# VHH binders against Mechanosensory abnormality protein 6 (mec-6): the designs that were tried, part 6

Target 1, 343 residues: Mechanosensory abnormality protein 6 (mec-6), of Caenorhabditis elegans (o01811)
Amino acid sequence: DLNKRVYNHTPGPCRVLTDNYKGTAGMTYVESQKRVYITLGYGRAHDLKTKTGIAFYKTNRTDGRSQQEMYDLIEMTINWNGYEYKKEFIPTGIDSYSSSNGRVLLYVINAHPNHQCIHFFQIVESSKLNHRKAICDPSFSSLQDIAVVGPDRLFVTNMAAFGRGWAQILEFSLQTGQGAVYYYDGSKLSTAASSLIAPTGIGYDAKRRILYVGSMIRESIFAYKVAKDTTLELLYEMMLLTSPIGVFVESKTGDIWIAAHPVIHESAWHYTHPENQNIHSPSQILRIRIQEEGNSWVTTEPYANDGATISASSSVVFTDEQMLIGSSFGRLLHCDLTHSYIT

## First folded at step 13 (VHH; from k02 with M107F)

Design p06
Fold by ESMFold2, fold request of step 14:
Structure p06 (fold): chain B 343 residues (1-343), chain A 120 residues (1-120)
Amino acid sequence: as target 1 above (343 residues)
Amino acid sequence: QVQLQESGGGLVQAGGSLRLSCAASGFTFSSYWMGWYRQAPGKEREFVATISSDSYTYYADSVKGRFTISRDNAKNTVYLQMNSLKPEDTAVYYCARETYLSGTTGFDVWGQGTQVTVSS
C-alpha cells in the first residue's frame, strides 16, 4: 500500500521526509544543484534534546534514483577549520548564493541563545561545508532569518527580546518596536531598518529588487525597494491576517511563498512548551502573486493543517511542482503539486 | 571611477612560474570577491580563480594545485601566482570584481588584461 500521511487541505500527496530532529526550521533552494538545504535541530535553542546540522534534499525526480532513494536527506559534513564555538551551533535561517563558475555559498543564522551569529560556509565536494567565518555582533539578540542579495551581501532580521517567551516579546514589541533589519556589505554591518515590530521571515526578489520582511505581530509582509546602494525604501504593507514566519521568493516569477502561524496564541504556547505533545501551532502556507506592485495581488493557500501533521511551520520552498515545509520543532514535509488547483 | 589594472604578464617557458597583479581603485575593495578569468585565442573567456574579502578561495579544476589567488586589502591588490605553467595556460588574463547588483550575477568590472604566453 501507499503509506501516506494524513492530508488536510494539501496541494497534492504529502509525506514526511524526516521526523528525526527537533526542528527543520530553515530552507534554501540552490537551483544550480537542484538541492534544497535544510537546517536541523532548532529545538535545541529551547532545550530540546536533538542533533543539529544541515542536510539537503535532491529535487531532480528524473536523475535515475529509485523510489526508495527519492526522498532521502543527505547530511552535510562541516569542516569548522578550528572554529572555537562549533558546539554552540544551532542553525535556523539559511540562504545561498550561486555563481556561474560553480561556487556555492551558504549563510546560516546561529540561533544558540548565547551565540547569536551569522555563519559563512562554502559548499565543497558535494556534501561538505567549509566554515569561513562567523559574525557575532553584540546587537544580535534574536536573529530570525536571512536574505542574500549578493556574495557576502545579506540582510538579516533581529526580533529583539526573544529569550522570555512570546508574552514577553509581544509586550516589548508593542511598547517600543525593538526589531531591526541589519545589512552586511561584505566587510561592515549596519542597520538597514529600525524600530520594527517583530520582524521574522525575509526574502528577496532579485529581478524587481524588492525585499519582503514579515512582521509576526502585525500579521503583515512589508515590501522594501532595495536601492543600488542597498538602502531600503518602504513601498507598502501587505496585511495577511496571519503571522508570517518564513518567506520564499520564486526567482523566475517573483511569487511569494509564506510559512505562517494563523493562531498567534497557540504559536506562543507551542514555543514556550515545545516538548508538550498536546500543544500545537497550526501551520499554513500562502502563495502571493503580485498583479500590480503595491496595488493588487492574488493570495492562495496551498497548505493548511491544524498542527497534528506539522506544527509551527517556519519555512517553505517551492520548485518543480514540489513544496517542502519546515517547522520550528518538528517534521519536514514534502508535497507534490500534481494539479494546480490552488494557484 | 571604478578601475582594475593588471600587470605581470609575459613570456615564460613551460614548467615555469609567473605572478600577476591587479591594482584596484574607485571602490571599497575589501567589500568584494575578486577574481581572475582568462581568454585564449579563439576561445571563450573562462573562469580561473576567485577570492573573498577574508581570503577564502575557489578555483577552476584546470588550475587547482598550480595557481594560487591572494589579495592585500591594504594595497587594494589581488594577485595570481601561476606555477607549473603549461602551453594550454596561454591566454589574456583579466582581473574582475564580482557584482552584488540585483538581477545580475557574475563579474561586473574587468581590467584591460595582461598577456601570458607559455612556450614549449
Scores: ipSAE 0.666, ipTM 0.867, lowest interface PAE 1.5, mean pLDDT 86
Fold by ESMFold2, fold request of step 14:
Structure p06 (fold): chain B 343 residues (1-343), chain A 120 residues (1-120)
Amino acid sequence: as target 1 above (343 residues)
Amino acid sequence: QVQLQESGGGLVQAGGSLRLSCAASGFTFSSYWMGWYRQAPGKEREFVATISSDSYTYYADSVKGRFTISRDNAKNTVYLQMNSLKPEDTAVYYCARETYLSGTTGFDVWGQGTQVTVSS
């Protein structure tokens, strides 16, 4: 539906964590550290002037910090270890792997139009990243998001066969299935699912071994069972009637949080004109609770905005009664969840 | 068949050195993080060190600066160089392969172990 309406609401008080970057597109929660890592500067992939980098937000409110300090972001220092293309790093999709021995790994998509790659990092000390390697492949035309299923084991979404221009517009208009999910097994890249229609956000429920993949044009989430050999079996489709962009899965409950664009044509115009302050794209956050796998689920809408406060929500994290919302070209929001029914 | 076999353990005086080896077979060695754990009598098995296929390392605080993990992907072998040994390093040392299955921690395949004894 091209004439959807968006009525603004929040789950509680909200504030801007940063407005200093053109884009806060991706986020991952690392429970062992009580940190949300955020990728910064996606707008550079659309020729906006911005600094790029990775920062984190500390979710623990009882760690002795002052009220002024508890909303600070801390930028990471990257040790590139001689990597040749470090100046072309535009981080976007991000996920992590944490082990009981304290080792934390980060995996980040580089969205640079001419150097799309998956970057492997190890978190060292409090605020340093050690670059290990990058995986770049000719098939990476429109990488969107990443889900980690083990150490150096990951799925990535590639949205379309044509990465830009009128050919991509025709591809989407005809609803041809040219997108894919790729799998990296620690040494080799392979195709895990093909002929997909505009796959976007991806999230993994480790306890249930279910991989959720958004489809922007179908306005749906596909649920896949991840087998022991890491092959994918399609279980079902959840129709959302809104375009999913980011997917976050709560580790304890399996609840699914979705950053979505409810008005797809306004999203499309916003992406082609990200510098124009008069071209907004509404932002929506959904929460899905699975009641019976494949049969029933309950959907609520904790956040909605007509685009004036935040446009084109692209990622969401929920933890400790806090919700963070990232956007493709704009600010990072933080909200407290204080309402009992969470809308 | 997936197999890990350790060697190089023994008796050594405090301050001395040992080099442990672990030969791996039956899997794509270069796709996995490999590691060492140890277990002293009456204690839980504890993490020592782990190494990625591209030789990035992570160590327990108790061994950092004294132990060095390394690997040779051509020989499917992981090593642990143990320097400045202390009596508290006395344990059975196990070679292990880290799981690729998300939602589990630690390692899914273990060697038989090799005894390291450090005398005063």
Scores: ipSAE 0.629, ipTM 0.861, lowest interface PAE 1.7, mean pLDDT 88
Fold by OpenDDE, look of step 14:
Structure p06 (fold): chain B 343 residues (1-343), chain A 120 residues (1-120)
Amino acid sequence: as target 1 above (343 residues)
Amino acid sequence: QVQLQESGGGLVQAGGSLRLSCAASGFTFSSYWMGWYRQAPGKEREFVATISSDSYTYYADSVKGRFTISRDNAKNTVYLQMNSLKPEDTAVYYCARETYLSGTTGFDVWGQGTQVTVSS
């Protein structure tokens, strides 16, 4: 993709929600609360001096808030309940579980080099989280994203044997297939899929029981059938011709939204030089609509940017004619699609 | 076969206490959130309490401070200690396993229920 060029286009008006954080690694939509929870400060995982935390965006646009308030992020406070490594918390991948009784749980990847763990939170107040526990495993070397399939039941992607840096780049170049999908069943961790090439974003279609796993290097999405015993069966591979990073499954439609790096060598350069503000990489958002029969799909590109506005898109959420786009080391964008067309 | 069986229900005076038990079989008990629901005559089934595999608990507001949910993973049993019982607590109490896998959040396995009657 050395000569690949990305042309800017937007589906509608977009604006920056925050420029105070260097990087937004993950987002999850909680429908019962009409909130998107966002992990901030992904740059910290790559030694950037930036604040980290979890915040949320209210998706309701008719609740009487001012225009300014509508685009504000609200930071969550965390009750760590004595967790000893709370200072080494770098939140990245995130997903949620909403119970029918109103309980909301957040599951968050800690990307700290010394503490690759999955953290369990419960939302206890409007802007407060209680930390429940963290699960850590020596196999966690480069955790990327989470897909919840039940309370405390989740799949996570581990992208590579190396966590970051040039060693990781080399690993990707060699395509050694050291990535994996792990499954936590509520009590123990197991390997659900192995020998994967750079698995990144992961999303779950609960209605169809399909798990979508992005492969950055293969430039594809893998669709797995999740059996009742939570074993995975590969159904098909969707070629994207771009590198998927974030994966979001729209619960209502089953549409798959993908945040991607269309020019991988520029992305690699950006990731090895995140401190240099003059270095950027293109961003791309795709929407994949799976047809009713389940074996065909239509792909559209709602958003593309050469990196000047948003560099290295990392996450995406779509709900109620709104799209949020996260980036690896930079801005969080909100796009209004109310009067827009997705092409 | 996945099964839940409740026990411990009965008649008790207001202010009294009961301890319900739910024995689970046919699945890996320690891997699931377990909960209690109740249904009073003429009313909808309502959530009472739930407990994680590591004993993190969540309660309905109506029972907070009075009821305690606990579990023994070695015995595949979840408990509901009910103190300071009120006539309003009269209901059939159901044990349930929480799940999501098939696109529905909530509980997918239910016991037959045990009757709790609180007299004035």
Scores: ipSAE 0.849, ipTM 0.927, lowest interface PAE 0.6, mean pLDDT 93
Fold by OpenDDE, look of step 13:
Structure p06 (fold): chain B 343 residues (1-343), chain A 120 residues (1-120)
Amino acid sequence: as target 1 above (343 residues)
Amino acid sequence: QVQLQESGGGLVQAGGSLRLSCAASGFTFSSYWMGWYRQAPGKEREFVATISSDSYTYYADSVKGRFTISRDNAKNTVYLQMNSLKPEDTAVYYCARETYLSGTTGFDVWGQGTQVTVSS
């Protein structure tokens, strides 16, 4: 893709919500709370100096807040309950479980190079999290994203055998298929899918019981049927002609939103030189609507940027005619969408 | 066959205590969140407490400080210790298993229930 060019366009007015963290890599929408939770500081995994943590954005537009307050992020306080490796917390992928009784759990991927784990949190107050536990495994080498399919039941993507650097780039170039999707059933880890080429974003359609897994190198999304026993059956592959990084499934429509890197060589250069502010990676957001029969789909591109406004988009959330775009090492964007992109 | 069976209910005076048990069979108990619900006459079923596989607990505000949920994975049993019981705690108590996320359904297996009556 050496000659690939990205042309800037927006679905409506966009603004920067924050640029204070070297990364807003992951997001999850909790409908019952009307909140988007955002992971902060992924850049630390690549030796950037930044604060790490979790914040949330309130999606409600009619609560009487000022215009400024409407776009504020609120950082969560974490009670670590004595967890000894709290200083090595570099959150990236995030998802949530909402119980019918109002209980909300957050599940977070820790991207620390030497301590890649899945962290379990309980929201106990408006801005407070209790850390429950962390699950670590030697097979975790490059955890990327997480999809919750029940209480403490989740799929996670492991992108590659190598965690970062030129070795990882080489691995991708060789397409050796060392990626995997792991499943945690509440007590044990298992391999749900193996021999994948750079699996990245993952999202779950609870209504249809479909798991979508992005492949960065194949430039595709894989759709899996999730059986009652949580086994995966591959249904089909959707070719994107771009590298998916983040996957968001809209609960109301089943639409798939994708944060992507449309120019992979520029992305690779950015990831190997994240400290250089002059190096950018183009960003792209796709929306995929699956038709009822499931054998056809329509793809649109609500957002694209050459990297000047937002570099290396990594996550996306859509709700209530607004879109948030996260990035690996930089800004979080908020965009208002016109009706033409919703219907 | 997946099954839950409650026991330990009965009549108790206000301020008294009861301990409910729920025996599970037909599934990997240790991998599931388990919960207690209750339904009083003429009222909707309400959440009481839930416990994770690793014994993390969550309670309804109405029972906090009085009820304790626990579990024994070796015995496939979840318990509800009820102290300082009040007449308003009178209800049929149900044991439930939290389910996979599918739509809005949070629980998929229920016991038959056990009656708890608290006299004034």
Scores: ipSAE 0.789, ipTM 0.899, lowest interface PAE 0.6, mean pLDDT 92

Design p06
Fold by OpenDDE, fold request of step 14:
Formats: C-alpha cells, sequence, structure tokens
Structure p06 (fold): chain B 343 residues (1-343), chain A 120 residues (1-120)
C-alpha cells in the first residue's frame, strides 16, 4: 500500500533517551537485574560515522535516582580478552540468559559485513562484559536477531542470502525465500527452519515453548512449537499487515510486542539513504495477546509515528508499564504506558 | 538415558585436596554447560561452579581461588579440583547439566552425588 498513512499517537508520555548513536538496535530485558541491555550498532551498520556499543537502562523507578538519572543509559565496558577482530564489532540483535546462580550471559549479533558472527559475553561487573567467543559461519549472511532457549543455546534469524545492496532488494522483490532460522546448540550450528521470506525479529515464550519469528516481507509472525529436542513445528502464521522488525515476548503474560515498519517503501528508501537527515520512515509498535485457546489473538497499537520523532522502529521492550523503542536510524525512545490503541 | 555419575569423594583433612569426577552419558555432553552443586546437612543446595562447552568457568564466591572446574569433552567428564578444603566444604557434591528450554533456568539432570567430608 503506497498510500498508507501513519498517524502519530503515544501510549503515554514519551521521551528520547538518546540520539547519539544514529541507530539503536536490539534490546533484551534481564529481569533479575531490572535492566534492559541495548545494542547501539545500527548506525554503524549503515556505514554511518558513529560509535557503537552496548548499554543498559535501569527499569527500576524507585531506586533513589533523580528524575534525570532515571533515564540515563550506562555504557558497558567490554573486555575483549584478546579477540583479534574487536574493531569489527557492530552490535545489533541481542538476547540474554539469566541463570539462577546469578550468571548473566549476553548474546549479540555482529552485523559487520565481513564478520557476521554471534558474540558471547558474560557480565562480570555492573558495567563490564567479558567476551568469551564468537561463532561465525558462511551461512551467516544477514543475521538479524537472537532468541535464547538455554545457556549458549540460541535460535538466530538470517534474513537473506545477501546482506545488503541491490541484490538483497532483488531477493525481497522476488520473495525467493532465502531466509532461515539457525540453531546453535552450544557446539554446533544447524538449520531449524528454512525457505523463509525475510525473517527478522525473533522471540521465545519459554512457558509455552513457542518461538515467534517475524517476516518482514510477508508482514506476519510465524509461531513455532519448540520441541524438547529443539526442533521446530510450525503452528500458525499471524498476519500483521505491517513489516515486523523486532519481536519481544513479555515473560509474565506471553504477550508479543512488535516493532514494525508500517510503510516498507519509505523504510527501504531510508535504508538506501541513511546519511540523509531529511529522510524519515514511519514506526509502529504492536501488542499481540494470545487467547487461551492459543489460535486467536487480540492486536493493539500502543505506538505509531510518521517518522518525525522516531524513524523505522527496530526493537521494543515492555516491562513494568514502560516501553523502550529502538530505531534503525536514530533515537531510542522511552514511553510510559497509560493507554493503548486497537489496530 | 541421560545420566550423571559422580566419583572421587571421601574424607580429607582441612587444607587437603580432592578431585571429583562426573561421568556423563545419554546426551551430547560437549554442548552443555555442566556444573557442580553441594548440599550440606540441614542446608539448602548451593551452587559451586559451572563450565561452558568451551571451558569458560563461573564460580561461587565461597570457592573462588580454591576450586577449579574443568572438563574433558572426549571423555564426557567434568571435574572439580578442590584445594584448601575447609570443614565448611563438607557436603554431598552433585554434578548437574544446565538447561532453560521450559522457562526454568537451572539444572535439569543430576547425579546421585558424592560425599565430601573435611575434618578439622
Amino acid sequence: as target 1 above (343 residues)
Amino acid sequence: QVQLQESGGGLVQAGGSLRLSCAASGFTFSSYWMGWYRQAPGKEREFVATISSDSYTYYADSVKGRFTISRDNAKNTVYLQMNSLKPEDTAVYYCARETYLSGTTGFDVWGQGTQVTVSS
């Protein structure tokens, strides 16, 4: 729909947390720490001259911080432990594992064009990460997002055979289904799902053992049952009529939050002209609540923006009446949720 | 049949050393984080150490600097070298496999345990 219009609305008061990275990528919520870890690599992934890193936002609103401090991002220091290619680290997709013994692990996609890899980190101090290892594979051509199903057990989305450029656009146009979901079992990579059309965000409902995979081109979410042996069975496809980019599963409710590009041609244009500050693309956040029967759902739209405030939403996290929205080309947004809209 | 079997426990004097072994079978050992727990009489189970597939280690504060966890993937075995043992280290030591898939973070496979007794 070339004439699709997006009308601005917010679920409550919103504010910009940062605009310093020209693109905030993935987010993961670590409940045990009350922190959202955020990758800051999308700008660099688009060849913009900007810094990269991993930061976190504290979700606790009653920890004695000032009003200003409550919205601060704290950057993580990375001990690379001699990793040779640390300069080629462009963090995007991220997820986490929190052990009952207090250990927190972060898994991060490196979107570097020559080093499409999954990086393994351990949080060793409040603001310090130790790099453990990187897993790289020739099949990694356009890694997008990660879903953790155990320590060092990961599902990852690979969107296309080509990572960028006109070849990728052609892939999308032809809908050749060159996307895949790969599984890393702690030692080996395997293909969990193939022939997918532009898979993007991925989220895991651990309680129900359901893996949700967004498809940007199909404008839908695939729901897979994860078997005990980690094989995937397709349950159903949820049509969204928007292009999902980021997927977040709320652990308490099982609700699915989606960061989407409601006008794909505008986002595509923006992606081809990331340096042009006059170009913007619309953003959309959806919330999907799965009904008890498991085959029906209610979709609401807590947030939409024509691009004036945030362009091309890429990630979303919701916790404790707070919503964080990452974007491909600029701002990280924080919103307090007081109401929602039905799509 | 997934199974873990501990060995190497015994009686040792304070300041002494023991090396525990845990033999794994029935699963792809090299793909799992493996850990050690201990339980003293009348106390809750306590985390001791865990080791990744690539031998990255994590320890409880109470054993840091004294205990070393290691593994041999070729032998499907995880080890716990315990040095500078203290009476407070007296417990049944359990080997465990770490998991998450069903929404619970922790360990899903346990051995029968091996008794470690440290005398004063």
Scores: ipSAE 0.864, ipTM 0.934, lowest interface PAE 0.6, mean pLDDT 93
Fold by ESMFold2, look of step 14:
Structure p06 (fold): chain B 343 residues (1-343), chain A 120 residues (1-120)
Amino acid sequence: as target 1 above (343 residues)
Amino acid sequence: QVQLQESGGGLVQAGGSLRLSCAASGFTFSSYWMGWYRQAPGKEREFVATISSDSYTYYADSVKGRFTISRDNAKNTVYLQMNSLKPEDTAVYYCARETYLSGTTGFDVWGQGTQVTVSS
């Protein structure tokens, strides 16, 4: 499309939750706590000066907080338990596991260019993370996102064989498919899917046992059936005609929310010049409702922006008629969904 | 072929100690969180303790400080050391393997249970 336009719209009133960090890239919703956890500071992986960390937003609007406190983020304190490389922590992809016994586990991708790992935390007290361990495999070259299927059981996307540079550019240009989905079974890492073209966001529908994996270059979401032995069977491809970056699956409905970059060359320019406030990348949020798995689905677009308000949307969470949008280098946005025909 | 076999139950005086064992077979034991649950007559099965593959532990409030969960991955065995036992600890104790492919807590394999009776 010679003239790909982005028509700005919102699902209701929106506000900035924070712009104090260079990046609010990843989010996960923990229903048992009514909290959205957000990773902060992804821009440090692209040489921006920023604090890194993890914070949460409380989704319960009726818990007695004042209007001033209603939209606060609460920063987590990390007890590293002597972990040697804590200074190389640039959190991005994130997901969680909640048990009925009150244990809440948090799994976080470290996007540091020289220390790509999966970090394992337990959420303790009201705002503390206890670090358990890190998995840092040599195959981790471009980790993007994570989907939890059980306690210490994870699928992760690795976007490319090369983490940066001319080799990665060539890899994407040829569409040779050097990306992978890895599976961690609680002790060992294995390859669950290989030869993928720039896999990015990943989300799991536990009720239907379907894993959704975005492909940035293919502009598609791939749906995989997850077998009992954790092998993946490709079911179908949903062509989006926009580059998916983040995937969120509603646990109750199975609806799929996608944070996407509709103009990939503007996204590429934004990523090479993240400090330049005049270089924007449009942000788009899609919602897909499956009518018949593998056969039909309905797509709506609850949010779109030309990049002026929020650039390079990278994550989305929907819960309790609220939508949060994270971005690779910028602000965190919150919207109320007040147009009922959209929801 | 997946099996969990508990042992070590019995009758003990209040204030005493007992150590339960659970031998696992038929699966990669070192890949799973393992747990102990208990069920008193006429009551729902309740959580006692759980332990990760890397020995990170989590306890119910009612047993914290008195019970210790541990594991020996070389022997495929999980243990529950129960100290300062009270009559309300009387129950059948079950060893369980925590499930996967779920975004929510669950245990998919259970042992047969071992009776623990704490007398006044």
Scores: ipSAE 0.518, ipTM 0.813, lowest interface PAE 2.3, mean pLDDT 87
Fold by ESMFold2, look of step 13:
Structure p06 (fold): chain B 343 residues (1-343), chain A 120 residues (1-120)
Amino acid sequence: as target 1 above (343 residues)
Amino acid sequence: QVQLQESGGGLVQAGGSLRLSCAASGFTFSSYWMGWYRQAPGKEREFVATISSDSYTYYADSVKGRFTISRDNAKNTVYLQMNSLKPEDTAVYYCARETYLSGTTGFDVWGQGTQVTVSS
């Protein structure tokens, strides 16, 4: 861990889509719209000054836009419908549900340290969100990410018993197993898995009914079979030897993309000093292709950076030969995939 | 057994109104999105409206502003209020329950349907 080296490489040409927010932490791909939605401003949960919000990137490269317009982000307008605590909204983990009749729902974790909640939105018109409700539970101490398995049906990771600070650092060093995966069934919240060690990113393969859950401290992805009654059965552990933070599952292939921190002590420094631009953490993107479920998989590394270009990668989306990389406190990157070694 | 039963269809003059009801049984009604679809003779079944457990609604463009979906979770019933009816609204109307966990979106339980006929 302490002697790891990160050698910079990219899958093709890359560019910065935005530098204007302290954090571009979460992303979800809505295939029916050809849009990637991005949560903005996670750094405010760590006392950084930043605007918060949700924006999208249009993935269709052939829709007649100019080259200047192709990389634009479009910010969403939120109709809060009278919700009292809208100023406490710090969006991070995000996922979506698209129905065959055109209805698109968006589910967003609020990472505000004193107001951990899951917010339910419907996407309306071209760039508006209608807020439906928020689920706020006393057990929510360190919500990280969300995986949708149906309309208003979702799994969410809670990383630790302590939401931040020295107590959380001690919890991780002792590996006490205080994390959980919760399940919301449309009316009630329940515990789907408990005693987990720092669960982070979460992604769902709907065709195989497999839920992938990252463990930051174990440096692994756990694969769970999701039963028809939504109980989880652990199938296997994929040891990555790098700390997974974000998980993206390709709907067509089932391939698993992971935003990871390969040098965990540098990541820890970055999270404790997010304001210091001389402190950064390497960023890594992995792609895992399952060849034989439980027994065999191939891992490639489409992107790696020592932290100078992008620090503490937290999310990844791949679609239409494009890859987007989000970060906990910094910029959003876009790369074109032009090399066959990514296959 | 999970079951949906529609009622309230009939013959109505253009510009008139009807209210459809769908009684649900055999499942936890309040945990599901419920919807209405319709099928005209010789055409594919088409989406009309859907409603969440917390009464958030979504409509097809062809009926928005004229139709209102609602639900009563205490009575396990979903409703469709149809106003300003047009002859092209003539169809069999089906109540449906939305599924989850699948690799595709869809509805897994359907009613028998109720005929709505709008005369010119």
Scores: ipSAE 0.607, ipTM 0.849, lowest interface PAE 1.7, mean pLDDT 87
Fold by OpenDDE, fold request of step 14:
Structure p06 (fold): chain B 343 residues (1-343), chain A 120 residues (1-120)
Amino acid sequence: as target 1 above (343 residues)
Amino acid sequence: QVQLQESGGGLVQAGGSLRLSCAASGFTFSSYWMGWYRQAPGKEREFVATISSDSYTYYADSVKGRFTISRDNAKNTVYLQMNSLKPEDTAVYYCARETYLSGTTGFDVWGQGTQVTVSS
């Protein structure tokens, strides 16, 4: 729909947390720490000049910090342990594993065009990461997002045969179904799902063992049952009428939060011209609540923006009445909201 | 089919050493984090140590500097070297496979345990 319009609205007060990294493409919430970890500098994957790394936002609002400090981002220091390709680290998709013993692991997609890999980190101090290893494979051509289903057990989305540029746009236009979901079982990579049309965000409901995979071009979310042997069974497809990019599953409720590109042709133009600051694309956040019966759902739109405040939303996290919205080439946004604003 | 079996427990004097072993079968051992837990009488089960497939280790504070976890993937075995043992280390020690697929627990396979008793 070339005439599709986005109308600005917010669920409550919003503010820009940062605009300094030309990209905050991925986020994961670690409940045990009350922290959201954010990947920084995705724009470098598209030849923008920016710093890359990982930072975290503290969601606790009563920890004694000043009003100004409450919105600070803290950058993580990475001990690369001699990793030779550390300069080729452009983080995007991110997820985490929290053990009952207090151990927290981070898994990060590297979007570097020549070094697309999955990186494994361990949090060792408050603001320090140890790099453990990186997993690379020739099948990694357009890695997007990651979903943890256990320690070093991961599902990852590979969106397309082409990594970027006009060739990728053409691929999407033709809907050739060159996307896939890969599974890493701790030692081996396998294909969990194939022939997908532009899979993007991915999220896992551990309680229900359901994996949600966004399809950018189909404008839908696929729900897969994850078997005990980690094989996927397609349950149903939810039509969104918008392009999902980021997927977040709220652990307490099972609600699905989606960061989307409601106007795909404007998004495409933005991704082919990320260096032009005058080019932007609309953003949209959806919440999907699955009903108890399991065969129906309610969709709400807590946030939408024409691109002026945040362009091309790519990730979302909701926790503690707060919403963070990431974007591929620009700002990280924070919003306060209540349940009454969502439903 | 899937099984863990601990061995190496026993009675030792304070300051002594023991080496526990856990033999795994029925699954791809090299693909899993493996861990040790212990449970003393009347107390809750507590974490001791865990090790990744690439031998990255993590320890409880109470055993750091005294215990060492290691593994041999070729033998499908995880080990716990316990040095400078104390009476408070007395417990049944359990080997476990770590996974979080169901979202309920971090470990889904447990051994039967081996008794470690440290006398004063």
Scores: ipSAE 0.871, ipTM 0.936, lowest interface PAE 0.5, mean pLDDT 94

